# VHH binders against Rho GTPase-activating protein gacW (gacW): the designs that were tried, part 11

Target 1, 182 residues: Rho GTPase-activating protein gacW (gacW), of Dictyostelium discoideum (Social amoeba) (q54g18r699to880)
Amino acid sequence: VTLTDKAQINASTIELPPLVSRSIDLLMEQGISSVGIFRTCASATALKKIKTRFEAGEDIDLKAENVDVDTVAGVLKSYFRELPNPIFPENLHEYFFQAMRQSSNEEIIQSLKDIIDQLSPLECKMIKKLFHLLHLISLEKDVNMMSPENIAICWAPTFFRSFASELLPINSFMIVNYFDIF
Short names: E, the ipSAE of ESMFold2; O, the ipSAE of OpenDDE; V2, 0.75 times the mean of E and O plus 0.25 times the DockQ between their complexes.

## First folded at step 2 (VHH)

Design e10a (from e10 with W33S A107Y; framework vhh_8ghr_2; at its last look DockQ between E and O 0.01; V2 from the best seeds 0.00; counts 0 for: pae E 16.7 > 2, unsure alone 63.1 < 65, grease 24.7 > 24.2, placed apart)
Fold by OpenDDE, look of step 2:
Parts: structure tokens; sequence; C-alpha cells
Structure e10a (fold): chain B 182 residues (1-182), chain A 121 residues (1-121)
């Protein structure tokens, strides 16, 4: 079952939170080949320090400050984890489940596109950028030991919360098929 | 060139057993890939029956075959297996071996030609 298509809104002019954009950019540059990225726990203290600075509105140059990629990864994940609602809200979970029941990858992909279109323009932009990163990380799985499944395991609780385990496969699928979905 | 070749299918009576083999070439199982068995029954869609991941030897099964089927792999032979016990008429299908290169559990990029399993009295 597919969702009704919404009018596409150009999100190019939508500004991402600096925490999200800066963190993803840094990780795309320095974190893709990091062993166990998003799996390795960073220092809670270090994470809090960086997060606090972002929350204070500080324009942090993560690269110039040589902030550890695991810390940045933790900060990024923390942002999405602390959203009032999961980035994939519960009202959409049934559609994810329906997508999983499709008999072809093409149908799954189309279903996922429809689901993503249900998000706000900002959410769409964030998710597209995030999953681009996750996809790139997955491509380096032989180096970083982060398969799409491993990445999905790390992020599913953040993305889906209560249904993280059940929606783990579709999470992996979205990472693998990034370019076809987003 | 990646290739998967299934064998071991045939006609069996209900309650019988079969062992399917999937010989892989063009890649190694240990290269962060998983193998799945997907079946297609007449007039029905595809069903993922079993999957094995080389990362820790994790296995998963469809509820319909859990406890009856066992997926395994011999890395030295680059071959995956599906031991099917207590076969039922509803297990009749063409069984395909497929590679899940990205370990997604949903996307399979290479498939074998399939082997027919017929369970009939």
Amino acid sequence: as target 1 above (182 residues)
Amino acid sequence: EVQLVESGGGLVQPGGSLRLSCAASGFTFSSYSSIGWVRRAPGKGEELVARISDSGGSTSYADSVKGRFTISADISKNTAYLQMNSLRVEDTAVYYCARDYYESGLYFDYWGQGTLVTVSS
C-alpha cells in the first residue's frame, strides 16, 4: 500500500541545524572509514561539551578543533534521539511494515519514497543528508566493519524507538538503496 | 562473474527430507555477505525462507519453516546449504539461492537459477 503523494517542496533553501549539517559534513570527510563508527561509544563528557556548545548557538568548527569522529557521531545520534518524536514517527510505522511486505525491491522503494514524502521539508532534508552519510559508511564496510545491518542496529532505536527491532530490516534496506529512495 | 547454482531439489513425500546446495563463484562468502534461500510456490509470491550472515554466523528463518529447516555454509567450499526436514506439501516451490551482499536482509543482488522441490504423497 502506497501513500498519497504530496507536492514536492524544494528543501534546498531550508537550513539544517548547524549540529546536523556540521556533524554530517565532518563525518563524511573524516568518519566514513572509522572502525565501528556509530557503534563505539564516545566520552559522555566530550559529547556533552560539544552538544552544549551547539545548543548555545555556537558555530563550532569541528574540523579545526580536531573533534573526535566518535564524539561527533555521538552528538549527531543524540540530536535525533532527543527529538520530541522519532524522525520516523509512529503514525508512519505501519507503512514501513507494509513496505516490508512488498514482493519486489521496486515496490519497496516506491513505498519508502511515499513514506519519506510524508515528512516535513526539514525532516526530509535531514534524513536525506543523514542517510547519504550512512550509505557512504556502508560502502566502506570492509574497512570500518559497519555493514548496513550494523549501521541499522545503531540507528534503529533512534529512528523508530519502540519498533526498532521490527523495522531493522527496512532500515538496512534504506541505507543500501539510498540513491533509489532519496 | 558472480554466479549461484542450486542443486538438490527433487520429489519427496511429506515428512521427508532434502538438502539443497548453493555453489557460489565469483565471490567468497566471508566477504561480508550473506546468503539467503528464497522460494516461490506456484501461484504465490517469493518468500525468504532462511538467511545466514557470515558476520557471526547469524541465521534467520521464516516462521513457516522454523524448526524444520536449517541454513548453513561451508566457506571452504564456498557453498551454502538448506537442510529441509519434516517437509510439507506447502513447501513445494522453486528454491532460489541469493546473495545479500549488503547484509540488508531484503535486497539480494544475485540469484541462482533455482531448484524445484516437490512434496507430494
Scores: ipSAE 0.000, ipTM 0.223, lowest interface PAE 12.8, mean pLDDT 88
Fold by ESMFold2, look of step 2:
Structure e10a (fold): chain B 182 residues (1-182), chain A 121 residues (1-121)
Amino acid sequence: as target 1 above (182 residues)
Amino acid sequence: EVQLVESGGGLVQPGGSLRLSCAASGFTFSSYSSIGWVRRAPGKGEELVARISDSGGSTSYADSVKGRFTISADISKNTAYLQMNSLRVEDTAVYYCARDYYESGLYFDYWGQGTLVTVSS
């Protein structure tokens, strides 16, 4: 249900959902060097238990419970996959195609900045934190075996749904050029 | 299972007050979920009138109700409240309690059944 009114908020006061913030923080600390991160399947039972606890309101201390990296990665990806509206809504997908058709990296970067400016403050904060993690993982590809392209393949269905394969190049571009775009 | 149950609606005269309650079960109020009050008047769309997240730490209000309505929560009873003061005829609506687990401000995943508030003489 889409509402006509929304609270005005300052981006610096926005709290990320604990599932998102706790998962990304753990993965930044312990997951960067994990071979096949986001590609390796986690136990479906373990994933469901952690998801259910977060959804019920628990702020889980993932480190204290020694939750394995692949379970945390699965929980994080599942969160974005299960959003009622994709983090990049369908009405923005044409803009991603237009960005891909630009003739220079500078024009592509500016187009992507304009797209990101269309997101809500909360969505923007989540995406900036997520892509920061994805960028850091890509920098360690010789250890974790996750190139920007491999990461993009894992995340494109979650970001772009029906257009996942067509938008792989721009997905990889955003991971590589994180600091210029976000 | 997540459940939201509204109560406290009724008939009140202009200038009067009501307090709505939203009893939640199947989840605990926490830092990653928020409760909104949404109203629907006859012939009007839905309006988010108030939101409270995370045990009362963050609140917001529609301009139409600022200074008159107050949202609060009692964690021990897992219940959110909407105190409505200085009621006007235009506040007449069905009031729904809704949860935004994603803290998006755009999507509510669970809704109550609604409680009718009628402001008239």
Scores: ipSAE 0.000, ipTM 0.144, lowest interface PAE 16.7, mean pLDDT 81
ESMFold2 (binder alone), look of step 2: mean pLDDT 78; pTM 0.795

## First folded at step 4 (VHH)

Design g02 (from c05 with D31S D56S; framework vhh_7ubx_2)
Fold by ESMFold2-Fast, scan of step 4:
Structure g02 (fold): chain B 182 residues (1-182), chain A 117 residues (1-117)
Amino acid sequence: as target 1 above (182 residues)
Amino acid sequence: QVQLVESGGGLVQPGGSLRLSCAASGFTFSSYYMTWVRQAPGKGPEWIATISSGGSTMRDDSTKGRFTISRDNAKNTLYLQMTSLKPEDTALYYCAAGEWYDLSDYRGPGTQVTVSS
């Protein structure tokens, strides 16, 4: 038990934006085995339509409306891409390079935990839930064709901007080692 | 005003090679990530590869051993070198400015690649 009672209470009461929570929940239920999930491009028109409705505060039931898995994946990814500040702020990108330079998996894991600890409670909750989804998708790579490396390629530009290609290995490592890091 | 024009497609035998080109105009090409995407009949668009403004590449695992993305910023041109082509590579290939999910406003009309014996 390493968290204080106050920190535990705060974590349990934080609500994710509906776009994020509902998209991840649908993808965990229906998207895990979808071939090329996150790699296959959604229609930009369909993606914009759903995103606009969430932004207007509409109470969207993605399952009841039978929204395409690829459209939901695109909406989730575009949300993180369009954040005013990246989910991993630019000042933390050097620490990801430092993590990659560690000589043991244990040191890499500890470095990543130290980076995650610098995020706000809301940001921590969002990335933990997101990486849980990405980890689950990677476990079914023989069905969905989305290895940890393929998932990392799809998400690295969103997480790391200009350092996307250089930080691909650490992004892949985080997907594989979800339970040790988050 | 942004224009992208693909070329280099055609009919090729299995095991053959093709080099696709994408000529860009109407924007600062060197400042953009550039992407190759393909679409087979009856299927949605599939991402192939992205190249950063600085030349760093991101590639799909299913094609990364056979396909190479590159760019020439002085010529405003994007390339895709394809080797060991398979019938399953038959698709319309198009380039897009930006990351693969930003396809709505900045993509070319595509060039058809057909792999058949």
Scores: ipSAE 0.000, ipTM 0.268, lowest interface PAE 12.1, mean pLDDT 83

Design g07 (from g02 with M58Y R59Y; framework vhh_7ubx_2; at its last look DockQ between E and O 0.64; V2 from the best seeds 0.00; counts 0 for: pae O 8.2 > 2)
Fold by OpenDDE, look of step 5:
Structure g07 (fold): chain B 182 residues (1-182), chain A 117 residues (1-117)
Amino acid sequence: as target 1 above (182 residues)
Amino acid sequence: QVQLVESGGGLVQPGGSLRLSCAASGFTFSSYYMTWVRQAPGKGPEWIATISSGGSTYYDDSTKGRFTISRDNAKNTLYLQMTSLKPEDTALYYCAAGEWYDLSDYRGPGTQVTVSS
């Protein structure tokens, strides 16, 4: 077993929170072409109900219950927003900024990889799965009206807990270049 | 405490213009993204435009070219210049700091815009 294989095995053994896993899976299946996904607010009551169930340890079958994609999107975003620390904490922001100042996309990508690798294994796995979803959503921008930039706006405060303008290009770049970064 | 107060709404004919204002207080206005959203009767809230702390602007395609978001940090005020208004623009318009659906406490009570002949 190569070191690479071991790393992959270790990553595969990390379990995502059901809220994250189920939500992303549902959105990948039903949310990609949803107009304004992550930009439209679902019912606060519906969102709270679903969140409460997940928090109670219930593994909800979102598809079977026909839960609205906007509700699921809201639940997913709420999870990351309510983390004790942002997924990209402040101590990493300067590295992100520096990464984006490099002269080539290849260098930027490598730098971003290095930054992502500083996250915990669980965080890495969550972010990889999430950004895969975001990337797929961005590919359908002509249908769902969610460009990488729009998606970046929606998620930047959640990811960084900062409203710095410099964060948007970073988020957009990571969404667009998902396959090269993750 | 965070406070946002929208104003400038009213009744206007199709093709008309309105300028909305949002007075902000209780937080460092200049450090925040600011956003306009609207909610029409029977519809969910809709994102309209966002302006970053640095002044970068982002628009929904439905309003792009007709609406302009701007800010005056010295006055802690957010603006939305609306032109070529359509009946479908009729809604309650909200000002929000950051993302309105993430920071529910960071929005105002709204100002009503009605576009009708």
Scores: ipSAE 0.015, ipTM 0.293, lowest interface PAE 8.2, mean pLDDT 88
Fold by ESMFold2, look of step 5:
Structure g07 (fold): chain B 182 residues (1-182), chain A 117 residues (1-117)
Amino acid sequence: as target 1 above (182 residues)
Amino acid sequence: QVQLVESGGGLVQPGGSLRLSCAASGFTFSSYYMTWVRQAPGKGPEWIATISSGGSTYYDDSTKGRFTISRDNAKNTLYLQMTSLKPEDTALYYCAAGEWYDLSDYRGPGTQVTVSS
């Protein structure tokens, strides 16, 4: 009988990587009203310098250094893009496709919840915090110009490591239905 | 190996029109969404538009209504029809099959669009 890491870990005790927690916190405070967040790009030089410092183990005070919102957004996205395994690996993609073919939104939501429950406790905690941010951004689309569809375009290749067009509506559905799924 | 080649750029007067093309090879073009991105001198890349395999389109607000993205899956070609061009549209235009803000993955060499009197 094997105990999994999930059985040993209480979600409230899992420490998120500083890059992830610091970036999401700053973006929740300062980024929600930013026009084109996650769609516009920062200076490649600025992005690389911040990434290198986090990778060296520095816990950067992004607010104190007045790091640009688009740089923080780029750093956060690059973290997920560069994970050894994507958050939604290819072996789960057919389950995502099957979920979206259900007859009702209620069935789709339950199927997506079941897939998300397959992730590790750390992955679950990260995507719950991240999708909370993405949902909040989508609620302010009249200010920031980032509809759920626009956000999904920016994030689907990173989450799934796939450019299949069917992933776009899946990602936007999860952003819109955050509270029911996560 | 993925290859993307843009064409159709050039010099145009304000208010003018251009049609950009992107020839794609080395991947299953018809199953993926495709994106146009531009980069002005001294600026970071800027997303313009995306089109899904089924033809759904998404646009940046600044170009919405002026630019039209389209695709021909039989010819593996992506298009951007640009109208009512402004000097601020001057940029190098790229097509991409990857994350639009990181052009190192799958992009072409770009085609220059210059809007000037």
Scores: ipSAE 0.076, ipTM 0.507, lowest interface PAE 6.4, mean pLDDT 84
Fold by ESMFold2-Fast, scan of step 4:
Structure g07 (fold): chain B 182 residues (1-182), chain A 117 residues (1-117)
Amino acid sequence: as target 1 above (182 residues)
Amino acid sequence: QVQLVESGGGLVQPGGSLRLSCAASGFTFSSYYMTWVRQAPGKGPEWIATISSGGSTYYDDSTKGRFTISRDNAKNTLYLQMTSLKPEDTALYYCAAGEWYDLSDYRGPGTQVTVSS
């Protein structure tokens, strides 16, 4: 048996952009209990500085440099917001609407798995790791004040552009049901 | 080509400790995320812990603080150090190549852990 499956290739051999991987790793370690994570704005100057350094190819150790949690969260969200093509391509939005109209949670979960399977290997790896972080944050909602719905409000415009409001429930569903979907 | 062989299970008293090992072969171990999952009789598989190629670790809430995942790339071996074991930890333990979201990718026969007095 060989490790030729898309899931294994995505999980083990495809490397995430350093901005994405290092931001998520820091936030998983230091950010999951931060009040208003992703909701509160970082200093625009601090965010732009760090983002520009990553884009220049600098080897940034966010933890060693003691970069503020909100700045790291802002850098990560900015990266996804500014992608030339949204992480969930607009031609997939129809399938998210179809998923929302299913009658059972099991059918919604299967529809979402089918949508995610249409992403490129890199996109799939990024989105799975991102939603794991979002799920962990949602579990600490009594401390951080970031319910699945609040997280979805922060991220839906980045994921769904003009359909952010209409697809907010499915975004929240994906955060809650991370282990069943991803 | 990929082969994963778990070992180190056994009978242990509540509050005790065990160290599980997973010997990997047939792939570039150091490049892969590695995961531990377990399955108790009559229940579905449950994710326990994942370690990245870079050494970052992730844990399920039920085991966080009690279990430690680690790796030795020179020996192509994955470890799970289990402490403060409870009867609820009784299960067949599997190692898998990949992230915590790839539960279907485990390759070994598993190693049985039984916690009882």
Scores: ipSAE 0.000, ipTM 0.102, lowest interface PAE 18.5, mean pLDDT 81
ESMFold2 (binder alone), look of step 5: mean pLDDT 82; pTM 0.822

Design g08 (from g02 with S56K M58Y R59Y; framework vhh_7ubx_2)
Fold by ESMFold2-Fast, scan of step 4:
Structure g08 (fold): chain B 182 residues (1-182), chain A 117 residues (1-117)
Amino acid sequence: as target 1 above (182 residues)
Amino acid sequence: QVQLVESGGGLVQPGGSLRLSCAASGFTFSSYYMTWVRQAPGKGPEWIATISSGGKTYYDDSTKGRFTISRDNAKNTLYLQMTSLKPEDTALYYCAAGEWYDLSDYRGPGTQVTVSS
């Protein structure tokens, strides 16, 4: 088995944190058409309870416990917001600015692919699954009232911290062009 | 540009009531979730309440039962009805478009509430 084969095996067997995988799966099943998903605030008490239980290693069946969509969405967003380092590290932020300044969509897409390739296999798997969810939500904007721009407004502070407002356009672009980038 | 203007603050006795208003312009108010946030001197911002475009409401436990958030989409106005006010409710109160933890840039200058005897 070569180093390349080992890397591919690791990528195919990488398991996402249960909080991330179970939250995204629930939201893909029940949250896509929810009005104001990610914009609507959950009960702070309910969000903290579920998040604490996941962090304690509890095996939580969100569907069996009938956890509401807004609480699940809040838990997922809180997880990414509270990462010790942003999912897109600060040293990559200059490359997002460079991507935005490209002359063609093809060049923007290639720049974004190059940025994503710098993430770890786990980070790549998480962000790909997350943006797939965000893309699906954006397709139902006439029902859920969550356009790519509205989703970007909710998520940009989590992804880009202090550069959230400046990088809103590229965040929106990534949601729209999910299949070309990820 | 988004503009939010709060009003209705003032000095009130403990146990008293106040009604705050937030006049919104520069965006489609009816499409946004709206939030009330307060900040006491020397402390960080504290979330109070959020109301969805459809009228669903969410409250911080410290204000639940005492404060009521509401909106009038025809007037582009957000309200906060405050009852049973306590000295610890003394803060600058401001409204924000969207969730308080996401959209701090889209908040107004605030209205001061002082609860003192």
Scores: ipSAE 0.000, ipTM 0.142, lowest interface PAE 13.0, mean pLDDT 81

Design g16 (from g02 with W100F; framework vhh_7ubx_2)
Fold by ESMFold2-Fast, scan of step 4:
Structure g16 (fold): chain B 182 residues (1-182), chain A 117 residues (1-117)
Amino acid sequence: as target 1 above (182 residues)
Amino acid sequence: QVQLVESGGGLVQPGGSLRLSCAASGFTFSSYYMTWVRQAPGKGPEWIATISSGGSTMRDDSTKGRFTISRDNAKNTLYLQMTSLKPEDTALYYCAAGEFYDLSDYRGPGTQVTVSS
């Protein structure tokens, strides 16, 4: 079985949490060109309200309720921040550093694919969908002011649970090279 | 009992400089990540910079090179040094306690910075 076949099989058998899937879908529709997306703060009250409703199992139509883009972005970030283990736990960090020491982009890409393949099927599906969103946002950087580097600043502490500056170019590289890595 | 009090704002000419301070009390300041956030007129809050308990910093690229975040744990004070101020920097600046600014329950009331000729 190839890595492509494995990824396709995993994707077909797993449902994302509604908070994750609905937040990403709304942000893909309405958030791509939003200035400072993920960088701007949501209202803490509004964020907690929507998050609590998802946690209670409510069937929330974010678009019909006109939930603002920054609140949705905040809810999505909060979900990943509060995972019991980060998506990229400490034991994987050395592999990320080793990947970035490779001489060619092709070698870096293959090493990063190998790291991502170590994630659970649910984690892999969530990260693939999330990085697709982050990649699309980065393409509109002249409008939204969110370069891959700015997105990395907002997301690296959440993905890695670390403020180590060495992780920023890794996150940025993954955003830019989404189609080659995921 | 947690209190954050920002100061140092005011009216400045374009190209000017300001140093903002955030005085913290009621919690173990040295153990907390601290963040500066601003809210421009008619816009939502915008993250500027975060500093860890150990002094490591993360900064927004749009203000990087003009703004510097720092802290003095002995004085329980957070600082934001702002240089080469532009009209677009006009905003209410507030500090927040905690690792992540969008989840912090500990926020100051803010200090107004107005950049105009």
Scores: ipSAE 0.017, ipTM 0.417, lowest interface PAE 6.8, mean pLDDT 85

Design g25 (from g02 with A97K L103Y S104G; framework vhh_7ubx_2)
Fold by ESMFold2-Fast, scan of step 4:
Formats: sequence, structure tokens, C-alpha cells
Structure g25 (fold): chain B 182 residues (1-182), chain A 117 residues (1-117)
Amino acid sequence: as target 1 above (182 residues)
Amino acid sequence: QVQLVESGGGLVQPGGSLRLSCAASGFTFSSYYMTWVRQAPGKGPEWIATISSGGSTMRDDSTKGRFTISRDNAKNTLYLQMTSLKPEDTALYYCAKGEWYDYGDYRGPGTQVTVSS
């Protein structure tokens, strides 16, 4: 194998930030039926404390430390909110609007897949795992009160850094059609 | 310096109405999204509604039939009209600049709403 082949192999092994991977794993186990998940925030002090520890590189076992679901949800949402660039930056917004104007769900799905494919490998891996969590939460809406629309209200401003109302049905569509898009 | 000051809270009986106001200063109010958040005793903050610079709104489904968010850009003021109030609406109500924040200082000090007979 060449140096280039070795570099390509190493680059393909993408590790998610521990804050992201461990938060999603805990929420998949403990958070999917939590009433108002992502809508109800934890205390600011608890959220800052956990976030600061992750940023310092601490090896945090969220389950062993009994960190509450709302704190973990707040930490995860805060991470995406504070990214230097949003996951779906403004230059992609017109492509999202154009995708939703397609005449069939199949065409909408393919257009959304094409937009997702423009993201970096790390971004793709993060949002695939995150949208899987959001999809699972939406399936429990009768228990947790978090429909795809309610999840979109909580998350669309973070994903797009925009409160344009047209983004809400896009985010909701992606949550519902997770297995077809991601 | 960004400043947000909420007012209009108080004690009301179930089924009553209140109009909350948020006076904003220190930034170009008309250019920013604005949000209402509440915090019930012993609970974390809960998002209620957000309004865009142009006036389009996003509201929590459980309250959107009873609560209306609006703004007056000429007066740099954000409003929350609350109707058919329930005991469960008892909370400290905050306004926030932009998107709602889980932590940070972009929220006002809040105005207390107590719904009790």
C-alpha cells in the first residue's frame, strides 16, 4: 500500500467528538420517551459544568455519573449551536427550498441526499447519528409530546441558523424520512 | 449593552388573560429574532415561541392556540398575549435576543406569572 492509500484509510476512520457520541448514546437509551426532550432545558450551571469538562478532554461516563436527560440534551444542542458554521450554512438554503418544490417524495429525498453529500465526512457522520436519535424520539410522540414538527421547532434554528418558517417542514421531512435520506 | 426588561406578569385566576411585554435596547431590535421562554418552579427553562425580524412566528404546539407572540419594531418591544391561562402556566417568563439559549446572558430578568384561584 502507498502512503496515499494509508492516508485515505486513516482519514476514513472518523471518530465523533466524545461530547456528541456519548450524549447521543445516553439519549437513545434514556431520553427518547422524556416529555419535552430538547424543548425543556436543564439548569445553566449543570449544562456549563458538563460541557466545560468535555471541552477539557475529560473521560465522562454520563450514565455512571447519573447526568440527567435534559442536561445531556442541552449539552448536545449547545454543541451544534456553537459550531463556527452551522451544519446547513446559508449557501445551502436555496438548495433545500428547491428540493422541497419537487413534485414527488422520491425526488425530494434524492435532492436532500445530494445536499447532505456536500457536507464533510465528519459532518455527515454527526448528522446521520443525530437525525437517527431525532427520528426515534419522533416515533414516541404520544408519550414524549415531541412530534417531528416540535423537534423541528427546537432544532431547525440550530441546524440552519435561521428562523425562516419554510425550514420547519424541511427539518420535519428529514426526521420522518431518516432511513430514506441518511 | 444589550438590555431586555420584561413586564406584565401578575396573579390571575384560571381562564384569565395577561399580556407580557419586553422592552429591548442596546441592539438593532428590528434585525433580530426574538423569543419567549418560561421557567416553572423546580423545572428547567421551556421554550414558548419565537418571532422573526419580519414577523413570522414559531410556537410550541401545546400553547399556540392560547398564546400569541408579536412585536412592534418601532417601539423595540416584544409581546406575548396569553389567554385561557391554566395553573400549569405558572412560571417566570423571559424574553431572549435571537434563538433561545440554554445558558448565557441574552435573556432578561423575567416577569412572574402565577395562575391560581
Scores: ipSAE 0.034, ipTM 0.443, lowest interface PAE 7.3, mean pLDDT 84

Design g26 (framework vhh_7ubx_2)
Fold by ESMFold2-Fast, scan of step 4:
Structure g26 (fold): chain B 182 residues (1-182), chain A 118 residues (1-118)
Amino acid sequence: as target 1 above (182 residues)
Amino acid sequence: QVQLVESGGGLVQPGGSLRLSCAASGFTFSSYYMTWVRQAPGKGPEWIATISSGGSTMRDDSTKGRFTISRDNAKNTLYLQMTSLKPEDTALYYCATGEWYGDLSDYRGPGTQVTVSS
């Protein structure tokens, strides 16, 4: 068993926070074709109410309660935005810029795998599931109007904070090349 | 008190242009990311563009060819230059502090109405 295999095994047994797992599951079922998903903002009141209930440990059935997809998308994005450190820490900034400067897709993919390997098993599991959702949304771009670049624009501030604009191309690359990277 | 006041909206024919302004007070404007958002009748708010303190921009693909966000830190003012306006651009346009559009902790102006009609 290699260190990589051990990390992957640990990630496989880790449960995601209910807010993250249930939001992604609902969006995979109901949100993929929603026009402007992640770009269209949720109601302030609705988003805060659902988020607070998840934080209180409530067993929320988002589907049974007919929570609208924009509210669910907003809750998910808010979770990642409010992490104490960005999911991709700023100390990894140079590695993302190095990845962007590689001459081949194969080298970019390997660089991204190396960056992801520096995250905790829980963070890796969350990011893998999230990018799977973002990839699926990008495949429906003719219906939902959310290209990989549009999705990247919506998520870059959450992922990269002050480096959002500069790292847009690599964020878009990760969405497109999900199966090669994760 | 933090205040954001938008201006420059109005009625415009399709293909026309408008420049929106957002006057900011009550905080260190030059230190904040600033965002433009619009809300069409019967729709939720929709992000348009964000600009950093240093002038780096992030823009929605559907409008980035027609809309340009800019700022004047000396005047505490945010701008949105809109060209080639379409009926679909009809919305209430407002500015907000921060890079996370839809972030309810951020301050938002009351908005300025843009109506594109012939």
Scores: ipSAE 0.012, ipTM 0.307, lowest interface PAE 9.3, mean pLDDT 83

Design g27 (framework vhh_7ubx_2)
Fold by ESMFold2-Fast, scan of step 4:
Structure g27 (fold): chain B 182 residues (1-182), chain A 118 residues (1-118)
Amino acid sequence: as target 1 above (182 residues)
Amino acid sequence: QVQLVESGGGLVQPGGSLRLSCAASGFTFSSYYMTWVRQAPGKGPEWIATISSGGSTMRDDSTKGRFTISRDNAKNTLYLQMTSLKPEDTALYYCAAGEWYSDYGDYRGPGTQVTVSS
């Protein structure tokens, strides 16, 4: 099966967890221009309440309930932080360092595509939708004060654990170059 | 048993400096990421900086030229050095054990008030 065929199968057959899909959809609609999105902490109590309801299988309409943008952003980050297996497994972190050491943008992009190809179809679909959101937020940096670097700082610990500081530049690169990578 | 106690806040004029301290007890401080967060009246908490167990730091772009996070594992103490303070830095400053949002809750201090006004 070719890469194109695999991508088509992923698009047609795999559903994202409701917490992920509904959080990203709300943030794309209401959160893109929110000042300090992902940087501003949600109330721990509010975040836990919404997360627990999603975990219980509740059919939550975040928009109808007027859930605030920072709570939704916090729920989304908490989901990725608490995955049973990290979205970027630690055994792949060496490959991100290798990608950073490439001499051309084309080589960095290809290295990143090779890393993403090692993820499961569900993980690929989740990370693609997440980085699409992060890219859109970065385009509004003059309004929301969230540059690619600021977004990367907020997400790097979730993606890279102890390597968060060192891999911050590649995380920022992925946000900027979303359309070339994903 | 777990306790975080912030100190060093106060009233300062614009352009002034303050050093905040967070004294930790009841857990293995040296093994934890530590974070500074602030909350202005009427706003939600805003992340400032995180420092790893090994001393690697992550800082918000809007403050990273003015604020420096550091730690002393032998003293179980976290620090935030603040320079060139602005009225917009007026907030309650908290320390938390852990990184970002996932480790807040029981491992959060009561905060120390910083007021920047002429």
Scores: ipSAE 0.000, ipTM 0.278, lowest interface PAE 11.8, mean pLDDT 82

